# Ledger of designs, part 5: VH-VL binders against o04291r164to392

Target 1, 229 residues: o04291r164to392
Amino acid sequence: DANNPAGLLSIAEEALAEFLSKATGTAVDWVQMIGMKPGPDSIGIVAISRNCSGIAARACGLVSLEPMKVAEILKDRPSWLRDCRSVDTLSVIPAGNGGTIELIYTQMYAPTTLAAARDFWTLRYSTCLEDGSYVVCERSLTSATGGPTGPPSSNFVRAEMKPSGFLIRPCDGGGSILHIVDHVDLDAWSVPEVMRPLYESSKILAQKMTVAALRHVRQIAQETSGEVQ

## First folded at step 18 (VH-VL)

Design T04
Fold by OpenDDE, look of step 19:
Structure T04 (fold): chain C 229 residues (1-229), chain A 121 residues (1-121), chain B 110 residues (1-110)
Amino acid sequence: as target 1 above (229 residues)
Amino acid sequence: QITLKESGPTLVKPTQTLTLTCSFSGFSLSYPGMAVGWIRQPPGKALEWLALIDWDDDKYYSTSLKTRLTISKDTSKNQVVLTMTNMDPVDTATYYCARIYSDYFDWFDPWGQGTTVTVSS
Amino acid sequence: ELVLTQPPSVSAAPGQKVTISCSGSSSNIGKNYVSWYQQLPGTAPKLLIYDNNKRPSGIPDRFSGSKSGTSATLGITGLQTGDEADYYCGTWDYSLDAVVFGGGTELTVL
């Protein structure tokens, strides 16, 4: 409920805690994604999980941009996420602790014509941590937690976003260390069996979303610095 | 029901190239997460992984045999082909193809019945 | 040479319990899930355990798997004569970028 800031803040804080436990912890059983070897020439460290609800991927990498700039870039999903159809910010609520809560409606393209496209109704929480890190975390809202009470769009299937987001830590030498977590439940059981692999593969999620985000921000960083790689 | 079947020559001369075909049914390599791998087993010896190819056309090879191996898929025919060059009697083994349905390539199921290849003059 | 190490052989009487160990490293068992295969004489390997401790359909609950650190263990309770076979562990090695198998363990039912 947008009229209950205290309640939304509580949800935001819970989302933040869970996200952080995924980003740098072992709240999710992370396994290194095959084909994405870490090293100086790699995009970063990428891991996926099968021991969670839905599908999940995380990535960690260095970016030669300041935390706030990284956040700005990544918040604009349509600019780097191919499957993102639209992002609408319906409400912006200042959190009493200096953070910002946004209520967001997101539409995605379907990966196949044989299934309905997925949409999300989420709370996004942006805040600065005590150590100087900047965090943007996001999770789905239900009717019980302040989500929409009306019928869903007839053209979309409501998917669930588990606590996901970006942890951006400033680096001493300049730039940032970026941690990305994507954790979603795309309701794979609602699609034809032959199409379910498209909705239940963490590897696909990692490739299409998680790594795409990291690659995009690094590209912007290179363009900004004039570096050619 | 998922099935895999290996086919190819059962006798190869030294220095020749072995070409094996894995024909499968019950699944498709067009489906994300699917992969097919080749494993061989010399008589009385352990399993040895050779190569695998996944739905995204990513290919992986045994390091020791990489220069001799080529794996490819024909999704429309539900076939995976493995070629191994410069065959030697030491390559005499039963060759298996098997399915992987995992983002982690951690298991094979099911396996073909295998085809025995003898390398001899 | 072998990336995963198994004991060459184990034996027990019918009805007893046996365990087969699989020792790896931080680049394989330490990072990924382990699978186990049963190979009866003259047959192709059969998946016995996947994801460390999960059984495919049709595999009796007498078979169990576990993983700790860089090692995995296959357990067989209520040993039957039909369990006499070779057993292999397998996983992905991230250093080699390859599937790796153990050397196999011959199980004899006394």
Scores: ipSAE 0.609, ipTM 0.853, lowest interface PAE 1.0, mean pLDDT 93
Fold by ESMFold2, look of step 19:
Structure T04 (fold): chain C 229 residues (1-229), chain A 121 residues (1-121), chain B 110 residues (1-110)
Amino acid sequence: as target 1 above (229 residues)
Amino acid sequence: QITLKESGPTLVKPTQTLTLTCSFSGFSLSYPGMAVGWIRQPPGKALEWLALIDWDDDKYYSTSLKTRLTISKDTSKNQVVLTMTNMDPVDTATYYCARIYSDYFDWFDPWGQGTTVTVSS
Amino acid sequence: ELVLTQPPSVSAAPGQKVTISCSGSSSNIGKNYVSWYQQLPGTAPKLLIYDNNKRPSGIPDRFSGSKSGTSATLGITGLQTGDEADYYCGTWDYSLDAVVFGGGTELTVL
């Protein structure tokens, strides 16, 4: 059965392990993103990939919100990802360990009229770790991974999300440490050469997606505290 | 074919302002992912980076020369302009512009032929 | 004192092998990749190696590069008299927010 919960949990657990190795380790050759200086007004530390499969970005920052609230905000991709056209959760499966598996179809706007917009068919896994950290990780489902076939992509180029997501660690004094990894292959070779960096630059990925997510959650944290800056 | 060419005065007096123009073809700063930088080389000395500007108008300057340098671009003309104030004889050098096609600003290809600027006493 | 240190000169006979070192720090070579440039007498620099060990089109495979820790090395085998030039390493320095070059190495083929 294509929708076997045990098979989907296996995919989810592998995605989680791979995501964590990127978020807190060196599974990707991370280079500090130029132009992101440390300082009191800094949103956090941002790194971008070098010579990996696809493109990747990572960010780490402090947020004055509890882990579950951060996860809730970031799962709502249209609220913070400007190029996100739609997110459709087609299936929600309890994992049996308190975690949740979602099968998600995402459509993106194209940043240029010269190339077709991308879409994604993914498994998203949310769970709580033993230390109280909350994790949301996500990866594409393909014939290589197993799992059900997604919606057809007649007017889209099916992109690949490699294990990506959010690791949200509680702080003793309140709030959270947020780790974000975005790792994608946008099929840049199907794009005209002059626009290809929009689909193959780790810096542009960081600016459009990884930094945007961190800025969004920090902005909501400031508004929730009642202070405006 | 990608080419860059430096132009401007070859002789300036001390305290004057130097303005150099990099004219390039075969690429554009209206395209994402491109940047242009300036490097100088005093006679018999090593290469010294001065400044760069990318397609998104982000600018970076040599720390020691930052207060004397201004970089700008005119995307419609495929030009990048470098201005250096308060010229001194020690600034006598060949000035190059070069393309950068890297998120990491760590390599330059191709380079212009360079223009030699002499600052006379 | 330069941020990246290279030997001032190296020499070897035609057909021989030579290596040129480039020593940096954790804020530059330790965090980023290294490029190498060849400057023939009277000419502009030319990219020889990028991303530590990759060659642009037209650069023969007798030119090679590597990086270890905060140091990089350019290797040249099968030396030819046309290889007589100055060689520079370069990268980005995250403490300075600047491109940095080595002091250059003059190669003489005897």
Scores: ipSAE 0.484, ipTM 0.781, lowest interface PAE 2.3, mean pLDDT 90
Fold by ESMFold2, fold request of step 19:
Structure T04 (fold): chain C 229 residues (1-229), chain A 121 residues (1-121), chain B 110 residues (1-110)
Amino acid sequence: as target 1 above (229 residues)
Amino acid sequence: QITLKESGPTLVKPTQTLTLTCSFSGFSLSYPGMAVGWIRQPPGKALEWLALIDWDDDKYYSTSLKTRLTISKDTSKNQVVLTMTNMDPVDTATYYCARIYSDYFDWFDPWGQGTTVTVSS
Amino acid sequence: ELVLTQPPSVSAAPGQKVTISCSGSSSNIGKNYVSWYQQLPGTAPKLLIYDNNKRPSGIPDRFSGSKSGTSATLGITGLQTGDEADYYCGTWDYSLDAVVFGGGTELTVL
């Protein structure tokens, strides 16, 4: 009942809609991140949230790789997310529309010895949109969403990923335009006050996750001489 | 309790370099998301922002005064230092340091009591 | 010529309401949130409002703030003689890469 594929697809489609509204719309009160200017030499446009539930960041940039290659790279979270300790894919479910649903348990390193490390129990949905864009979106499975109960988190604080992910749009002449949204609630209340900004700053989230992902894909593109696959 | 206090000379001659120190307690620039800024106020006039430095050592300066200003920090001493070159009588003001609380650099709390610097020959 | 424009003075009787405006542009108030400061005579400024409409601990709810478009407003109700002060708005300007303050408004309680 908890593992009902139709129910998981419903959760996935709701996550996709919410992610897209953040990535291309104003579902989050976005403000330009200070210290990241747009321009020809910049990595892209970076924004951070103001006055939202949890913390959020988004980025938009050009990458000289084909959309499927970008998705492949970014789905390999340990390769670009320094704080990622492990990723365990417990289930892979075909969505029946050419898309894929994954149930994922992720453990993170703690950036400080003063607080417990976080873990995540998530649904990740990958699919191609009608306009040829490719999307990978992800959200936590909680009692509120439904779906299977995740592994116990005895040594971790269970964090929440709100609908987040990557929208990868093919560009004229090759390459891709990449939209990234990271939106999380890291349970900052469980952290001593002196270290709490590590868990509640949208700028730190952007630096550690959103910008890191975009920078990583761009670095790989340069190492392959920018050729599209 | 968080406090900041400005220190330095109260009288400077024209063309000299002013060096002001902000000493603070109750917080540290080892905290992510923390910054310290400098603001001045000429007698009877409005507040004018000068510079800020964040915990990650990013520095920002008033565009009109950037060529005259240098900001630095000593995290181990809980101090931020502002240097302003080529002082002129128009630079006579009360100089404040203040903590910036967020990623957005749009509000200061708390402020120091200020130090008045007079520039005269 | 200031980046943020405030009226130079306002006045009202004890117990009444006063409103202080702060006009900016799309590069500052239009993109970012606004703070307000009270400066009593001979003292340093004190934060009254942050994030457009939020009060720090210890600031009574008769002080309020709002923002619309490129303008922000500080409201003070139940005016008291202890409210006589200069009031400043402030925010970040993305075109200047700088903190900007308004010119200040002198409040007189008559």
Scores: ipSAE 0.503, ipTM 0.786, lowest interface PAE 2.1, mean pLDDT 89
Fold by OpenDDE, fold request of step 19:
Structure T04 (fold): chain C 229 residues (1-229), chain A 121 residues (1-121), chain B 110 residues (1-110)
Amino acid sequence: as target 1 above (229 residues)
Amino acid sequence: QITLKESGPTLVKPTQTLTLTCSFSGFSLSYPGMAVGWIRQPPGKALEWLALIDWDDDKYYSTSLKTRLTISKDTSKNQVVLTMTNMDPVDTATYYCARIYSDYFDWFDPWGQGTTVTVSS
Amino acid sequence: ELVLTQPPSVSAAPGQKVTISCSGSSSNIGKNYVSWYQQLPGTAPKLLIYDNNKRPSGIPDRFSGSKSGTSATLGITGLQTGDEADYYCGTWDYSLDAVVFGGGTELTVL
């Protein structure tokens, strides 16, 4: 049974482990993104990688919201991700450990009319860690990973999401430390060569997705607190 | 085929402003990831980076020359313009523009043929 | 003055191997990839090596690059008279927020 909870949990746990190793570790070789200097007025620490499959970006920043609120905001991708066309949650499965597994189909807009839009079939795992942190990690379900097959779509090219997500750690003084990792393979080889920069740049990923997420959360936080930064 | 070509005055008087234009083809600064940089080389001397501008209009300048340099792009014309104020004979050099297609700005390819600028009274 | 350090000159006979070193720091070569450029007399620089050890199209395999720590090396085997040129290493420096080049190495074929 492709929907075997035990099997899905195994995939989820693996995704979590890999995500955490990227978010706070060096499983991916991170280097500071040029042009994003840390400072009091900075959005946060942004890093990208060139020694990984596909493209990858990481961001870390402070947010004046509690972890669960941050998670709620970021889970709603269409609200902050410009290129997100739709997100469909096809299944929600309790993980048995307090966590939740979701099977999600995501459609993206194409950055160019010269290439087919990308879609994702992913498993998203949400759980609380022992230290009080809240984690939402996500990865593509493929024949290699196991799990159910995603919906077919002739109008999209199936892209791969490597273990990605966000780690939200509560701060003693209030608010949260937010770690975001976006790691995707957009199958750049399937697009015309002239368009590949749109698909092969970790910097673009960082700007369009990773930093966008962080900015959005901070914006919401400011609106909520009434503070002008 | 990607090409870049530098154009501008070849003779400038001291204290005057140099304006150079890099015209390129085969790529566009409308596409994320692309950048164009300027590098100069005094006669018999090493390469010296001056400035670069990327697709997102982010600009970077040599620290030592920042106050004298301005870089801009016209995406519709596939041009990048560099201005350098208060020219001095020491600024006599061949000026190159070159493409950068790297998130890490670690290489230039290809290069223009360069234009020689002489600063003399 | 120079952020990256190269020997001012190297020489060898045709058919021989030469090596050109490029020494940097943790903020440039230590964090980024190195590129190499060949500049023939009276011409513009040409990308020879990028990403430490990759050759652009048209560059023969006689040219090689390597990186270790904060240093990079350009290797040229089967030296030809046509290889007589200036060679520059380059990269991005994260501390300076700038592109940096070496001082250049003049290669003479004896």
Scores: ipSAE 0.854, ipTM 0.924, lowest interface PAE 0.5, mean pLDDT 95

Design T05
Fold by ESMFold2, look of step 19:
Structure T05 (fold): chain C 229 residues (1-229), chain A 121 residues (1-121), chain B 110 residues (1-110)
Amino acid sequence: as target 1 above (229 residues)
Amino acid sequence: QITLKESGPTLVKPTQTLTLTCSFSGFSLSYPGMSVGWIRQPPGKALEWLALIDWDDDKYYSTSLKTRLTISKDTSKNQVVLTMTNMDPVDTATYYCARIYSDYYDWFDPWGQGTTVTVSS
Amino acid sequence: ELVLTQPPSVSAAPGQKVTISCSGSSSNIGKNYVSWYQQLPGTAPKLLIYDNNKRPSGIPDRFSGSKSGTSATLGITGLQTGDEADYYCGTWDYSLDAVVFGGGTELTVL
């Protein structure tokens, strides 16, 4: 049943489990990304995938903002993701455990005129964990996952988001530890060979999406450093 | 078919600056995901990586030689240029350029045929 | 000085198997994948193995690669006289921010 809230919660909880296994474990073969300078100015620890289905990137860093504020900023994807054309929340469903399920249609700009722009039809699940962490995770809804059929994708290539998201852990004394995982399949074989790296490179994914998100929230934290927590 | 070809002087004097050009076809540094690197091999000795330059103009240099090396690219001409200052007889080697088609700069394919540079003592 | 070490030479009879080791550290092989190159006499190096164990198109399955900890191994089975060459391992070193190659191994077919 496509409209079944219990079915959507099942999909959401599976996405959460899979996301956490990537964020804190080795469900993806992670390799340290080249070009991230260590030292006092470093943004954090960034890794990219090798030998996995699709492409993936992971980052972990400290942010001097409370977890809920971090989640609020990052859920506003057009504000930080340069290639994001639009985000439409088509449905908002309470999860029955204090969490929220959203059904989201996202359109992206194409980085080249040689290939069609991508879009996504996803379930986004926001919840608090038992340890006080806040999680926002997301995955595509497909015939394999179940759930409602998304909008038609005329003039777009429907891409797949594998379980991805943000794990935001509160720090004693203030601030947060932010873990980010992006894992996508952009259908690289539907583009001309010369442009395929834009769609199949884990390093490019990290630069455009994963690092951009972490950089954005850290910049906002600096701009608001005078706030009383 | 992807090809690379090295060009430049085959003989230089000690203290002179060597300038080598890598001309390539079948790929471009105008598009993301590609890099070109330089590797040398003294006669009878091991391969030694020198430098690389990425499509987005990131550059990396051999730790021991970085003060002597400069790498640059001309994407419209499909060329990468390496300069090496203060040449010494120990720099006598065959110099190769090669494409790096990897996020990780850890493998090279294909290689140019190489150009041999002799530094007279 | 060399960051990756290889034996200077190995030898075996036709039809046999040889292995060539490449020993590194936690900043290179321990964190990254390894490539292998064959250099026939008088020629440029040619890629044999990338990503530890993958073969580019045209490389026969007699060539294999593996990695364990901070070491990598190139395997050649069904040894042929045409396999006489120098073999190099290579990878990225995260401490140096540099590509590093091994010293090379000369393979002799007896």
Scores: ipSAE 0.478, ipTM 0.780, lowest interface PAE 2.5, mean pLDDT 89
Fold by ESMFold2, fold request of step 19:
Structure T05 (fold): chain C 229 residues (1-229), chain A 121 residues (1-121), chain B 110 residues (1-110)
Amino acid sequence: as target 1 above (229 residues)
Amino acid sequence: QITLKESGPTLVKPTQTLTLTCSFSGFSLSYPGMSVGWIRQPPGKALEWLALIDWDDDKYYSTSLKTRLTISKDTSKNQVVLTMTNMDPVDTATYYCARIYSDYYDWFDPWGQGTTVTVSS
Amino acid sequence: ELVLTQPPSVSAAPGQKVTISCSGSSSNIGKNYVSWYQQLPGTAPKLLIYDNNKRPSGIPDRFSGSKSGTSATLGITGLQTGDEADYYCGTWDYSLDAVVFGGGTELTVL
């Protein structure tokens, strides 16, 4: 049953498995993002998708904050995602395993007046893995996935978030290893041709979301001297 | 329809500075996703990439020529400018500009028709 | 140092098939996709294949491309006299932070 907690947990667990296969595996054909070479002073390792459904970006980096603090910061999308207009949590459901399922409506600003802004109706699942890592993964709820119907999108184009999120591993010496995957289909075909790169470029996605998130949490860690507690 | 056209002097003397302008239409560097590059071809020889500039003003240069090259853009005029210092007769070539439409800088379409630059005293 | 290697020339009769190889390394073809260009005598290069095997609008399906490991191949079937040209492969090299082209292959139809 897609409307009860067991049905929503089933959707959440499938999204988690798909997210992990992208974050640490090769479920997406990842290509090194140009200008993001690894090195001692680098922000981290950044890759973008090639030849996949939609567009995707991935990053992995060290942050001098404990996993729960990182999750708290990144769940607050308006604080770091410039194009995020609003994030409304409509339902919060305990998963019965110590995890949490959220049903979320997100609206984005349009980067151009020539195309409608996008919105998202998603399930977000937060839980602790057996190895002590903390995960926050998210995916769109559609008629194909099941689950409750979201708010109407009369002034928006409903976009799709494919399994995406954050995997946050605690480090031996303190701090965390942060893995980020963003995977979306922004319906670029509904956008005038001259504007399509804003909606179908994996590099732009990486710059606006994936890299921005990693930079934001690292900047907070730097400003607070990176305390972990 | 996207077009590019190279312009500049066709004859320069050794040690002079060459300035080439790529004027394009049908796309803009004011928006993300586009880049313009320069490629040259000496008579009877292979293509040699020189430089590119993207919409975000990031710039990349041929390793062997980077100390002699400067690339810049004027997005309001839809122009990209390449400057090459200390010209020598071995720099005689046809110079092309081309649009790069990918996140990966690995393919060029379309190309300009090219302008031939001869370096001699 | 490391350059994309193509045979200097290939030839075949009209109606035949020809292949042109492009050999690179793990820092270029091994990490990225390959493009191919046709340059007819006295003209600018023209994009023939992008993303290893995709054709721009207007390129007939007798032109094909493939990639395996650190090598790429351009195939031309139904060879025509108008196909006489130089053919170049190209990609990005992550070690050099540069676009690299092969040395070119002169195709002769005879």
Scores: ipSAE 0.477, ipTM 0.778, lowest interface PAE 2.3, mean pLDDT 89
Fold by ESMFold2, fold request of step 19:
Structure T05 (fold): chain C 229 residues (1-229), chain A 121 residues (1-121), chain B 110 residues (1-110)
Amino acid sequence: as target 1 above (229 residues)
Amino acid sequence: QITLKESGPTLVKPTQTLTLTCSFSGFSLSYPGMSVGWIRQPPGKALEWLALIDWDDDKYYSTSLKTRLTISKDTSKNQVVLTMTNMDPVDTATYYCARIYSDYYDWFDPWGQGTTVTVSS
Amino acid sequence: ELVLTQPPSVSAAPGQKVTISCSGSSSNIGKNYVSWYQQLPGTAPKLLIYDNNKRPSGIPDRFSGSKSGTSATLGITGLQTGDEADYYCGTWDYSLDAVVFGGGTELTVL
């Protein structure tokens, strides 16, 4: 029994390390997303992957909210991810000094009626780093990773989330710097060839998920500031 | 199988406007991730990119020719149209359309067979 | 004038190896991946290499590509007379918001 929590923490810590190497490093071959030029009205810096397993997107931007509030908002995936059908948290496990492990089943709507919707079985790990940053990272549990088997899927294609998540750094003077990485394999080969771009484009992933998350948090920050005014 | 075919006049007079149509099959611009571009090649000279149009109607034009070019699409007909104004004998070339299957607009596959346009009075 | 620079011509004997260079800048090859095209006499261009070093189906292994910094290279081994063609590199330029092609390289097998 104690082996299960220690095994899950090991998976969580490996996911955290991989996520950080993507969020702040060059573990993914990041290229500038065409159509998202820097500017004074920019939401932030957006990049997409080349030549990695699956598809990936990264964003970095400023938000006028404290790190814990940003994390609270973004953990509520149905509130900002329009294609999210349901999120079921099956287990919540303490993971040390303030850290939390969650086992999560997520179902998505399909972007087209011609292909099956995707679902995910994931471990989500939340913890505070030594420098005061807060992190929420997530990855699929598979036979390769270990950990418990997820719910069965009859009308869904089980997709894979590779280490992904949010790194939220506090700013001097208030607010946060938010780093987002989304890295998924949607099993594009299981759809008809004419539909595959919907499932293998890092640009579409960025637009639907990564940019949407950053935009959502920034909108809430403006509403909070406007409410006080 | 993906195919593209160029059509339009093979002879135009100087100052006239050239209109070329790219008709394609095996893919659609009603779905995200697809683009069509136009490239020309004067006899014995290099390839020159002209324009592209994306599924979401984003358009990009050659820097040197952008004041003379207009690109548009009709997704219901699987067609992309290129219009080039004020034709000149130096615009004599073979004109190709091609599919762009990339988030980065950096490679073209497949290409049409091309249509040769001569500008002469 | 040219954003991407290629040698105007190269030649080699049958069975030998040749390389064709493509020189660009930080706004194109330095930020993006390179494609290569073969154009046989009287035909439309055909994609040989995409994403710097990947071959479409039907392109033999003797065609290879690589990229380093702001330059790319097409390699052709085991030259055959059927390889006589013009070869072009291409990519996206982020400063111009445009597709750019090299000036082309005429390969002669002698």
Scores: ipSAE 0.411, ipTM 0.741, lowest interface PAE 2.6, mean pLDDT 89
Fold by OpenDDE, look of step 19:
Structure T05 (fold): chain C 229 residues (1-229), chain A 121 residues (1-121), chain B 110 residues (1-110)
Amino acid sequence: as target 1 above (229 residues)
Amino acid sequence: QITLKESGPTLVKPTQTLTLTCSFSGFSLSYPGMSVGWIRQPPGKALEWLALIDWDDDKYYSTSLKTRLTISKDTSKNQVVLTMTNMDPVDTATYYCARIYSDYYDWFDPWGQGTTVTVSS
Amino acid sequence: ELVLTQPPSVSAAPGQKVTISCSGSSSNIGKNYVSWYQQLPGTAPKLLIYDNNKRPSGIPDRFSGSKSGTSATLGITGLQTGDEADYYCGTWDYSLDAVVFGGGTELTVL
């Protein structure tokens, strides 16, 4: 409920804690994604999960941009996420601690014509941590947590975003260490059986979303600096 | 029901190229997450992984045999083909194809019955 | 030469419990899930355990798997004569970028 800032803040803080436990911890059983080897020529460290609700992927890499710039770039999902149809910020609420809470409605394109497109109703929390890191975390809201009782459009299936987001840590000498976590439940069971793999593969999630984000921000960084990485 | 069946010559001469075909049913390599791998087993010896190909046409080969192996898929025919060049008597083995449905390529299920290939003059 | 190490043979009487170890490294078992296969004489391997400790349908609960660190273990309780077979562990090795199998363990039922 947008009229309950304290309640939203509580949800935001919980989301933050859970996200951080995924981003740098083992709250999710992360396994290195095959084909994405770490090294000097790699985009970063990419891992996926098999033992979680829904599908999940995370990535970690260096970016030659300041944390706030990285956040701005990544918050604009339509610019780098091919399957993102639209993002609407319906409300912006100061959290009272320097952070910002946003209520967001996101529409995605369907990966197949045989299934309905997914949408999300989420709370996004942006804040600075004590160590100077900038965090943007996001999770779905339900009717119980102040979200809408139903989808805005009958053409979409409401998917769930588990605590996901970006942890952007400043580096000595400039730039940032970027941790990305994508954790979603796309309701694969509502899709024809033959198409379910599209909705239950963490590898696909990693490729289409997580790695895409990291590549995009690195590309912007290179364009800005004129450097070839 | 998912089934796989290996086919090809059962006798190959040294230095010749072996071509094996894995024909499968019950699944498709057009489905994300699906893969097919080849494993061989010399008589009385351990399993040895050779290669795999996935739905995204990613290919992986045994390091020791990489230069001799080529794997390809024909999704429309539900077939995977493995070629192995410069065959030697040491390559005499039962050759299996098997399905992988994992993002981690960590398990094979089910397996074909295998085809025995003898390399001899 | 073998990336995964198994004991060459184990034996026990009917009704007893046996364990088969599979030792790897940080680049394989330490990073990925382990699978186990049963191969009866003259037959193709059959998936016995996947994801360290999960059983496919049709596999009795007498078979169990576990993983700790860079090692995995297959457990068989209530040993039956029909369990006499070769057992292989397998996983992905990230350093080799390849599937790897153990050397196999011959289980004899006394």
Scores: ipSAE 0.638, ipTM 0.865, lowest interface PAE 1.1, mean pLDDT 93

